# Ledger of designs, part 11: VH-VL binders against q96p48r954to1139

Target 1, 186 residues: q96p48r954to1139
Amino acid sequence: ASMGDTLSEQQLGDSDIPVIVYRCVDYITQCGLTSEGIYRKCGQTSKTQRLLESLRQDARSVHLKEGEQHVDDVSSALKRFLRDLPDGLFTRAQRLTWLEASEIEDEEEKVSRYRELLVRLPPVNRATVKALISHLYCVQCFSDTNQMNVHNLAIVFGPTLFQTDGQDYKAGRVVEDLINHYVVVF
Short names: E, the ipSAE of ESMFold2; O, the ipSAE of OpenDDE; V2, 0.75 times the mean of E and O plus 0.25 times the DockQ between their complexes.

## First folded at step 9 (VH-VL; framework fv_felzartamab)

Design w6 (at its last look DockQ between E and O 0.10; V2 from the best seeds 0.00; counts 0 for: pae E 6.7 > 2, placed apart)
Fold by ESMFold2, look of step 9:
Structure w6 (fold): chain C 186 residues (1-186), chain A 121 residues (1-121), chain B 107 residues (1-107)
Amino acid sequence: as target 1 above (186 residues)
Amino acid sequence: QVQLVESGGGLVQPGGSLRLSCAASGFTFSSYAMNWVRQAPGKGLEWVSGISGSGGYTYYADSVKGRFTISRDNSKNTLYLQMNSLRAEDTAVYYCARDSYDDSGWYFDYWGQGTLVTVSS
Amino acid sequence: DIELTQPPSVSVAPGQTARISCSGDNIGSYYVYWYQQKPGQAPVLVIYDDSDRPSGIPERFSGSNSGNTATLTISGTQAEDEADYYCQVWDSRSDYVFGGGTKLTVL
């Protein structure tokens, strides 16, 4: 309903990222890294929506317990939260600049440009990008089991993070680059 | 019932220009990215160009970049391809195709019947 | 980067099973889409996401994808299945990539 609360308006944890993001990432890290199709598969719509509503009401009070939430419901809630951010994780103002950076041919220049762009993000956005990309890097480490390599994750998270609704497939290039260059960029 | 109808094909000399149109019906046109895919006589399918639902983003295969311009008019439910500096290698049937996305990838769920472009002296 | 290779032709007797391959380096990490094109007609999507059928596509059409090969399988092949078949993937660097096509002939 009134989803899309700004990132700066979220409850923040000790790690300077939204508690809702931390809760979902932590649960999937503990219970979902070997789940086939994680992030690509959709959870049940009604369960996902109820979970997201609970997290938006008071993320600190929500404790995800193994056996009570399906990993696909949690991954879908996280994706929906990110998709509904009013300005997006990379911000609408900087979106074109991020997409243009992905077209740079020289890999060293491209990586340097990404580091510069990260510095220009608001602090909460930057911390959240780092946490998400770190998590996705871990997810692809289990790709032999979960079937979600860097390419597959970029297909999912490009549209999600840049809020393209699937209409701009080049957004995935940014996500793929950030995962592939995680160690050097972050 | 989704329908895509191409028009504007014909015979043109090398270096000439043509504008293709694709009339869309049976769906909310502005909600879908659209593409042009071509097929040279006796050959396979080759993606040419794509455009986002709003028209804000355009994409081109390297073989046509700088010569072709994709556009759309959402008030008329029409997709366009302006083809300039045509070459013999551009001779093909040009299909209008509707883009589809799920979390697995991008593909073409509906195609028009095509319009033939012949570039020859 | 990825290139898709299909055999130029496959022949099958009516009622038998046709298998059309699409080879590419690590194609199993992509999702594969299959199009049928009958002579003089537009392509029609017959398989998406490796193995799913759009509505209206007969159950005799199926797909699989593993390792370096994706396969379109047509069981109980009928004369009306005679067509060209193209595989396609989407790639973040190469956009839409098609195989060269396979002509299925039903004896």
Scores: ipSAE 0.451, ipTM 0.811, lowest interface PAE 2.9, mean pLDDT 90
Fold by OpenDDE, look of step 11:
Structure w6 (fold): chain C 186 residues (1-186), chain A 121 residues (1-121), chain B 107 residues (1-107)
Amino acid sequence: as target 1 above (186 residues)
Amino acid sequence: QVQLVESGGGLVQPGGSLRLSCAASGFTFSSYAMNWVRQAPGKGLEWVSGISGSGGYTYYADSVKGRFTISRDNSKNTLYLQMNSLRAEDTAVYYCARDSYDDSGWYFDYWGQGTLVTVSS
Amino acid sequence: DIELTQPPSVSVAPGQTARISCSGDNIGSYYVYWYQQKPGQAPVLVIYDDSDRPSGIPERFSGSNSGNTATLTISGTQAEDEADYYCQVWDSRSDYVFGGGTKLTVL
């Protein structure tokens, strides 16, 4: 009854980024960069759910406006969307290879490995990862205000993006590395 | 099954030092952040300190910053809390608690039995 | 910084429904967690993510969170439910924040 569940089955905008991701990221960039605890605070459950359902049904018809949607509802919707991807953002097949890459001690070698792994992602996934990490890089630039440094964001998005239970430090490490090395990795 | 066992509590003079340990079993220790939470006699729960799975990041309540040091040895599945410059208000049962995050928030899904620290002259 | 307020005590007769509130400014924007602590024992997680139950927790335990109040509800309260109950959230400034605790007495 709804759009496809996989990332590639979503309504895609320019640059192969799902519209749902773009709308959420764009809204948070405009309205949430200085919000204390952004992505760590949760929105109202019912509002988040309704928003997510609307986005999944027809993301192109959803218009997010400041004052109409709380930034935490939007951030929660984005996280839930990413978490609930059937194959995850990094794909089920490549998930472990990404986690293993985080264990590389040499930073230059690690960065090179991440580049290789990005090339192996489907185009939509690669574009989405780049857009998301770019956004998170921007978020952490305001860590003095929003209290969300690279580590805090990594703790939140590690489990989300890799669909792990608990606090798997490797998942967080991947996200942390991608944010810290965004310029050279992407 | 997950088990956390604290030890090292006891009686200490004000200004003294004490080191607590928490032995963990039943899970991949290094994959989880760990915390210390304390409870003064007849009082509520207070978060004291946390440490990431790898040990690379540590967090402290303002009330213990500069005095307490949290650490871990993942090869021994053990969490530590070095407490220096102890004060009477530090008197409490100290619990080690496993940190959990499921894309919703941070909470403590497992707790040890606690170890009593009494700071008194 | 968010502050969580709980009633010091709540009394309920066996079989009746107990409700323990946890109040805080815009607490509905947080996920709330509940812990049960019996005398001389360590806390036990009974509700996570506002309303989810860990394995082993009876179905009579439920939680809700909206606006400025989170609520732990125990339907058909039993004698063994007598304990202290604490709500908890995570805040970006305060890290882990606990309520003051509520003593539930089963009459």
Scores: ipSAE 0.024, ipTM 0.638, lowest interface PAE 5.2, mean pLDDT 92
ESMFold2 (binder alone), look of step 9: mean pLDDT 93; pTM 0.945
OpenDDE, look of step 9: ipSAE 0.018; ipTM 0.586
ESMFold2, look of step 11: ipSAE 0.073; ipTM 0.668
ESMFold2 (binder alone), look of step 11: mean pLDDT 93; pTM 0.944

## First folded at step 11 (VH-VL; framework fv_felzartamab)

Design v2 (at its last look DockQ between E and O 0.05; V2 from the best seeds 0.00; counts 0 for: pae E 11.1 > 2, placed apart)
Fold by OpenDDE, look of step 11:
Structure v2 (fold): chain C 186 residues (1-186), chain A 121 residues (1-121), chain B 107 residues (1-107)
Amino acid sequence: as target 1 above (186 residues)
Amino acid sequence: QVQLVESGGGLVQPGGSLRLSCAASGFTFSSYAMNWVRQAPGKGLEWVSGISGSGGETYYADSVKGRFTISRDNSKNTLYLQMNSLRAEDTAVYYCARDSYDDSGWYFDYWGQGTLVTVSS
Amino acid sequence: DIELTQPPSVSVAPGQTARISCSGDNIGSYYVYWYQQKPGQAPVLVIYDDSDRPSGIPERFSGSNSGNTATLTISGTQAEDEADYYCQVWDSRSDYVFGGGTKLTVL
């Protein structure tokens, strides 16, 4: 069973990024950047579930094509995958440290802290965070069309990546900071 | 404080035209997407149209596409709704409603008091 | 397209807890927003993003959303809470979708 597998136990690509993450991010980059409400709108539950199961079973054999998969199903599958990681994307050990970093008032100090924390992540996690934040940076570049600015993306991915049930504003702030400072942090 | 004041409502014949205005104050108007939401007498709320902060993007409900035009003048802090080919079912109180901060555009955090449009022969 | 269903009316005694439901297929996957509308007045946002309260909204108002049902809860209901309440979501296909509204009566 794929449920409960760690991030490093996934099928990995050449850059230490799980293939499941790459497939979803690549598809959304190609087909979903201008989609209104991307990542906020949910896909159909049954379709999302089937897709996620297929990806978890063998991500390398899954080919996402425009017209065959709705972008919202793919985005929902990605979010669910990230949410359901046993240790979370930022790991259980480092999660609180990341949240605390968001409270740093000095922007230069905060950016430096995030750099330090990234180095402390396992290689697969670090690579995945970079890939995801890079992707979200691209998504927000089209905010005039897709209505997903940095803040909106942070609202969605904060709880997802830090596995919070409620709205932890610090989780959103971490994501917001990483997107806003993507160029200097990564 | 945020204020939205609608005007331009009135009685009009079927097939006629009417232009609504919404005067905004108490915030940076151009930084917010704006919307029109209507409510028929004794009925629920229905989104009609939306426009981005810059005015570059407009959105319409299927029920008004091709007939209504939303626009804005940011220099005057005013939102407009040009309504053409009006029908009896367009009879409603029309509210001006502001999107949440930074054009998040998924909910309405402030509403005007509305202006009544009556389409009747 | 998502459709939101609300009960037409809910009654509660003063001081008791009122619960207004908003049902829709997989509504728990959406952010739900709630508006209060008193007679002859404009709607007022009382809950956003499922459970967050705007400034100025009493703490007795709370929201939850899971599965197929979102719920607006008013604890210690007061006479002034008598109003129509509407739930709302946003969908890329349907844009802004409102429930039919619920009349809350405080008896």
Scores: ipSAE 0.023, ipTM 0.566, lowest interface PAE 6.1, mean pLDDT 92
Fold by ESMFold2, look of step 11:
Structure v2 (fold): chain C 186 residues (1-186), chain A 121 residues (1-121), chain B 107 residues (1-107)
Amino acid sequence: as target 1 above (186 residues)
Amino acid sequence: QVQLVESGGGLVQPGGSLRLSCAASGFTFSSYAMNWVRQAPGKGLEWVSGISGSGGETYYADSVKGRFTISRDNSKNTLYLQMNSLRAEDTAVYYCARDSYDDSGWYFDYWGQGTLVTVSS
Amino acid sequence: DIELTQPPSVSVAPGQTARISCSGDNIGSYYVYWYQQKPGQAPVLVIYDDSDRPSGIPERFSGSNSGNTATLTISGTQAEDEADYYCQVWDSRSDYVFGGGTKLTVL
């Protein structure tokens, strides 16, 4: 694509979070927390692509309005942005280390390792992980309505965030662990 | 046109070894995770093993862990399953299956015709 | 964690509607995939993402998934639809999970 090759090449908000991520998360927080299958369901391909192109061009100028954008189009745009990052949200350099951390049997040791790994991420990546996991924690709080518990979100976001091209149950475990331990880790 | 062709099946004694191959064509092989799925005579489908597109990560069902090794050669577009310490319960048709992912999840979009492994005891 | 239960057999008269269930705890939050396996043949994907058909699959095949049950529906069932049908999900802890299969008989 013609996009920059890192998260820091995006327009950034107040806490070093890409505006594209903030816009999508904010919209889904306002309009999508009770939507059945949020993040699991796919938006319309053409609307998702047009939205993503607008956000990549100038995220600060994009206003997401309930009547103009469906929550599934916004969730799909966010997932596609994250999946298409050249180096990934957790970076290629740290990918294996994150995945290996998910295999630690002792819960407190595992949480401590995740906190260490977060410190080693570039600041924009770390801020984006925190914002995204915080949002997913909120989404699962409404799982009785939206049908998306921690496990369901991990199935979607594991492959998306770690950009795996095959079976990798560890990617889902990392996401599940971060959501389950959100308060302690972040 | 995606094609997956398994080979290497046959009759072996318990404790023996076989190496299965799956020749892939019609797609960019290294871009897709690949799997082995087996079916014992008269029984249902059972996932056996999977491997990432790069070959860097491998996964195994508990029933075969330590005995079977999945591998791939992306320069030859070939998936392998090395089967050691074979048992009667490993008797099955072994299918090569291609993983597919979209925003919706993981599934097997193409299957080979299978190769029969018979372990007599 | 999830286990999928299918009825072992379903019988239907030609031209009638067949419904094959796949039950699992909260299966509605998973994407469900359906495979058809005719005698002596490899499985073929007939439904993906709960309800979508790959190219070449007849319109009489449809799927739904909500709550604890996913359903494969074949309307206007024909003799060539006689086969075994398997549902499948992917789970990060259990990997690929298949149902036990349902033999569809067309009488």
Scores: ipSAE 0.006, ipTM 0.547, lowest interface PAE 11.1, mean pLDDT 85
ESMFold2 (binder alone), look of step 11: mean pLDDT 93; pTM 0.943

Design v3 (at its last look DockQ between E and O 0.04; V2 from the best seeds 0.00; counts 0 for: pae E 14.0 > 2, placed apart)
Fold by OpenDDE, look of step 11:
Structure v3 (fold): chain C 186 residues (1-186), chain A 121 residues (1-121), chain B 107 residues (1-107)
Amino acid sequence: as target 1 above (186 residues)
Amino acid sequence: QVQLVESGGGLVQPGGSLRLSCAASGFTFSSYAMNWVRQAPGKGLEWVSGISGSGGYTYYADSVKGRFTISRDNSKNTLYLQMNSLRAEDTAVYYCARDSYSDEGWYFDYWGQGTLVTVSS
Amino acid sequence: DIELTQPPSVSVAPGQTARISCSGDNIGSYYVYWYQQKPGQAPVLVIYDDSDRPSGIPERFSGSNSGNTATLTISGTQAEDEADYYCQVWDSRSDYVFGGGTKLTVL
C-alpha cells in the first residue's frame, strides 16, 4: 500500500480490517485508554509522519510496543490515515446519507437507519467502522480518567471521519450516535 | 416457510400504468427490506427498486426513477410497485425478492414466482 | 460503477466439476452472491457472502472470491444442476449489480 490508496487497497487482516487500523487501535487500547486527552492531543509531527509512512508502506512489518511509541503519535497517525482516505471511511456516495441519518428524531428509527447504512458499506469499510467505534466505546468507558467522553470523541472524530473542517456538526452527531448506540447498532 | 406471490402483471400500452402486488407470508414482513427485480424475456436480472422494512426509505434504479413507486403495507404483508409511463423496455417478468436480514451485505434470499408485464402497442 | 462479466455458457459432463466465473474490477472487495435459475422458474440463492451456502443447497456448491474474479464451483455436477447462474454484488453507486448470467449445460 502507498499514500493515497483506498481503504480496500490496504493490507487487510482478519475480518477485513486494515492492518494499519488494527495496529493503531490495538496499541491505543493497550497503552492509551487512560491517557488524558487521548485523540485530542496531537503527536509530534515528524514522528507521526514517519510512523504513518511506515504503516502505509508495510503495516504488517510494523510492531508497536509499549514504551517505544508515544500514544499521541499513534493516535495522530490513525486520525491522519482515516482523514486522508480518498473516499472517506463512509464513502463519498453515502457520506451525506449518514449525516442526514443523524437528524432522525426517533431513536428507534435512527438506530434502524444506521444499521441499514452499515450494511450498505463496503465490507472493509463496515469492518473498519465497527472496529473503530468499538474502540471508541472502550475509550469513553475511561472518561473519568482520560477526560474523553462520548461528546469529546465525537468532536474529534466527526471531522476526521467525514473529512470536514469542523463546520458540519452533523459529523460529530453521527459518531456520537454510533458510540452511544454501539451495542444495538453493531 | 417464506412465500412471496406476485400479481398484477398483464398487457399494457406504452405510456400506460400498472400496479404490481406481492403478498408475503411465513415471516415478519416489516422486519425485512423488500425489492423488485425484473427480467426481460431471454435476458438477465435487473434490480428495479427497494424499500426498507418500515417503508421509510425507498431506492430506485436509474432506469425507473420518476416513473415507478415502491411502497408497502405492513398491516397486509404486501409489497407494491406502481409503474407509470411504461415503456417497451419495461417488458419483463417482475419478481419480488426479500432482502437478507444479515449484516454482511445486500442480497436476495427469497424470490417470488414472478409476474409478467408486457408493454406493447 | 462496477460491471460484472460472466461467460455466456459453460458445459460439463455429469460428475465433473463446473466452474463459473464472475469478473469485475476489485470484485474481491465485495461480497458476491450467486443465484440459480432453471427455465420458467424464479432465481434461487445458492451462495451468499462469497462462500456460504443457504440451508437446502447441496454441499457440491461452493464459492470463492479474490482479486478480480469470483467463482462458483459445482463439484460432481448433476443433470439437475443445468440452469442459468447469476452473480450479484451491491455497489454504492449502482446498488444491486448482476452479472449477465451463465448457462450451464450438463452434457
Scores: ipSAE 0.005, ipTM 0.574, lowest interface PAE 9.6, mean pLDDT 92
Fold by ESMFold2, look of step 11:
Structure v3 (fold): chain C 186 residues (1-186), chain A 121 residues (1-121), chain B 107 residues (1-107)
Amino acid sequence: as target 1 above (186 residues)
Amino acid sequence: QVQLVESGGGLVQPGGSLRLSCAASGFTFSSYAMNWVRQAPGKGLEWVSGISGSGGYTYYADSVKGRFTISRDNSKNTLYLQMNSLRAEDTAVYYCARDSYSDEGWYFDYWGQGTLVTVSS
Amino acid sequence: DIELTQPPSVSVAPGQTARISCSGDNIGSYYVYWYQQKPGQAPVLVIYDDSDRPSGIPERFSGSNSGNTATLTISGTQAEDEADYYCQVWDSRSDYVFGGGTKLTVL
């Protein structure tokens, strides 16, 4: 059956991560970590739209295989899914609180605040944030090859995850902080 | 029916300049990225340059970067290629090609008939 | 950067099957596009996304792509199929990359 638009309305895997998300993350981990400009490059609009439509209709039935989907189409589908979430990954209720947390000067206080905010997210949102940040940490480990360091990923994913109008340095800072402090925060 | 008509080709000396035009009709021009592809006499196809549907993004092959400028006027349904510092190896038929998608596509679904540019002393 | 290699020519008798190869390192991970160019004419798209036909392209044209080789297949080849054929991929480093072309002769 067709699923709704919210994150909790998606088909979920055993770890409470939307199947859409883990299908895309797993594919890029297998095939895309050395791809130059991964997440920065856009996939083809029609192919990305068709992939996203099929994932939204029945993500469990979609199998991504090397040679059948371009990594940039998969990365674009994931970004569009996250950008288009009605309530956003961090929820509208917590959005400003997350952005304000990025301004905390004391490192230990900031990390403690991020942990607190993560606990207050709905379980599916929290699991999805952890999976995404873990994946982005892995992507930046290959930055010498793919040209995507922590800063570059933060520029892409800040606006994507916080659904901002652009030029929002706090959104990028949150993403950068979460990647840099992954072990301690998660 | 999609139509693409190139013009502005001709004979020019090395170091010279030409401006190519491509008149488009039969589709919503601003909805499609557009490209120039060239073919030297008796040789294969070579992509030259591309531009997004809005005109906000431009792309160039390394062989022409810094010498050629792609542009479009969506109010006139016209694609342009300004060619400066021309070299003998730029001698080719230049095709206007419609991209498969609006921002950046993967293939060319319609081609014009081409315009010949000859660069020789 | 990926480079695409095609045989310079292929000859077939009318009614026979023509196969035109396009070789590239790991080309099976790309979508391959094929263009037909008759003498003095512009190229025409005959296959997109490895194996799909645009409207108006006869069903005798088919395509496949795996490993290091993509193949354009023309079954029941007709005299009108005599043309140059180019394969093409899109690559994030090089944008649009064409093969060198294959001249198909129908004898």
Scores: ipSAE 0.006, ipTM 0.484, lowest interface PAE 14.0, mean pLDDT 86
ESMFold2 (binder alone), look of step 11: mean pLDDT 94; pTM 0.950

Design v4 (at its last look DockQ between E and O 0.16; V2 from the best seeds 0.00; counts 0 for: pae E 11.7 > 2, placed apart)
Fold by OpenDDE, look of step 11:
Structure v4 (fold): chain C 186 residues (1-186), chain A 121 residues (1-121), chain B 107 residues (1-107)
Amino acid sequence: as target 1 above (186 residues)
Amino acid sequence: QVQLVESGGGLVQPGGSLRLSCAASGFTFSSYAMNWVRQAPGKGLEWVSGISGSGGYTYYADSVKGRFTISRDNSKNTLYLQMNSLRAEDTAVYYCARDSYDDSSWYFDYWGQGTLVTVSS
Amino acid sequence: DIELTQPPSVSVAPGQTARISCSGDNIGSYYVYWYQQKPGQAPVLVIYDDSDRPSGIPERFSGSNSGNTATLTISGTQAEDEADYYCQVWDSRSDYVFGGGTKLTVL
């Protein structure tokens, strides 16, 4: 079992993105963009857990097929994977620095700061952040259908990515900023 | 041991308001999603509303959406249900029910004994 | 939206096997949960994830789910098993869905 392994210890695909992340993001992009409450709604516990275990064991061998997996199970598996990263997606060392950056009032300065911080991330983390935020940017483009605007996604992924209990609003702010400024930050 | 104790039920006029509380003990309250499920007299079970462990997410049945508000105070280990614009069909025993651990909520593993809400003129 | 249908009542003699069905379109694709409710009491979870038993639930309780029917089975039914039984699933559209309930009478 690979539970508890760092992000860089995962099976990596092209562009240094973990295959587990790619599989989930790809499936949701194909099957879940218009799903109401995507990422907000959780999958069934055991199904999500079984999927996550399979992905962690050998993500390359897992083939998510439309109609076979509920999108909420896949989204839940992705969230749980990200949440359970030992150092978090933004690394333990840089976590507070990211949250602090969200407090910058000047938007241009804030964007510049986020760029600097991205460079400080390990290559796998940086690639994963970019892929995830890109995906979330795509998800929010369908907010009229899936009811998941930038703010809603930030509420979900803030605590997930920064491993908080949702009490720190800055976590959501970082995610919100990255989605809103995806084009200029990445 | 897990304990859930509902309170706040009573008789109320149609169009009136009532606030239910559920006091939780015996577990880390904030780690669990909580729900309200009701049962009309002599009828079956109906899910009413749910809230995530942190309180960041709330869910409502269509039958109560816009009228009921679920909330929680994790510092007090208490779940709430604010019921406005009450109707006769809202008459029921209201149960607070705990979801599975870590907000993986798809079933209810513990229930309170319920509190009766009667909406009648 | 998924709808769950249960028989209104089931009767069984003590020591015999009781079977309570919960029918729904493609219910086998869901995890089904079962609750026992005795008169004047709150529901108690007796089966989760189709066939798993919570701690404290007797082994005579078992569950299965396939196709369009989930089944709660009580082997060696005892007098204290007389109660209402509800099946439940979660659906992306309807959230938590309960069956209508089945009154189990132990003769």
Scores: ipSAE 0.017, ipTM 0.566, lowest interface PAE 7.4, mean pLDDT 92
Fold by ESMFold2, look of step 11:
Structure v4 (fold): chain C 186 residues (1-186), chain A 121 residues (1-121), chain B 107 residues (1-107)
Amino acid sequence: as target 1 above (186 residues)
Amino acid sequence: QVQLVESGGGLVQPGGSLRLSCAASGFTFSSYAMNWVRQAPGKGLEWVSGISGSGGYTYYADSVKGRFTISRDNSKNTLYLQMNSLRAEDTAVYYCARDSYDDSSWYFDYWGQGTLVTVSS
Amino acid sequence: DIELTQPPSVSVAPGQTARISCSGDNIGSYYVYWYQQKPGQAPVLVIYDDSDRPSGIPERFSGSNSGNTATLTISGTQAEDEADYYCQVWDSRSDYVFGGGTKLTVL
């Protein structure tokens, strides 16, 4: 296996968030919130690959500058990084438990279960989930402009975060729930 | 080298059934989503059906939904298309196509040579 | 529910530049893929992600995409480029969508 591929092997910031995640999220927050189709539209493959390679090599040395990096290349790099994690953001061990929680009918019970599951994630995973969901909440606040409502984001990030083969509605439902209940869950 | 070889095409009556196969080699078959794309004589390309790498998720064009069933056997590196209730408009060359590995791209990077299905009385 | 429209045919003299259009409502927000199909053969990918070439595709093939039109451009067109060309996108509602195809004739 390649060295430095796991989440805990990444360069970490002060809040236990991988610098690669922080760089991408920060750039898209500053420059991409009004971009139509953000996260749905793909970046250019060669540019995305080069960016991701530089971030994997030394994320602290990469500074994303408006005009030099297309937002779709940055969003594609972030999605690819998350998809390629050996155990995924929610871990393979807890994947089914997270998906089962999405089927709880009572909203207060479901929210309580999500909080409980978050505590059980490794610290870096938990911090990264919070940062990512906070960011996606911000993205959907601009959905009238960028056309990416909660449902659209869930379709993109469900498979990415739970590493499913395709559009598993349960994976999307977890993401949708976490965004919709961000304030209460986190 | 990647190779995809379709078989099972032929002449069939309207309302009949046919099963297509696609033998894959030269790559890790289970890591790739696979698709069927068809081309009626003298016409363009039309996506028919797709299946995830594990076989857990299947997708169908509206024109074939309920009549066609896509499946795969990862132990035999083989993709299948069961076609039931065939109609004259299903007459086409059927291609087996490998989906891109990258979830951020949606293209077919390798195609088989196709197998002809003719539906006529 | 995007629909892709291509001209049925394009003719070009050898050595000249061929341009094949693919029109769709706001197609610039999609990444466009192009396939070449010679008579009796399977399609071959020639452009992905609007403008990138797969390994083995000649540099004379290029692509662009903005607004409502994507364009495949073949500079210095050769007789061997005579083929049908299809554009394709992916859409969350319709999955894989192809244009109707353009027959390129090299005269």
Scores: ipSAE 0.006, ipTM 0.528, lowest interface PAE 11.7, mean pLDDT 86
ESMFold2 (binder alone), look of step 11: mean pLDDT 93; pTM 0.944

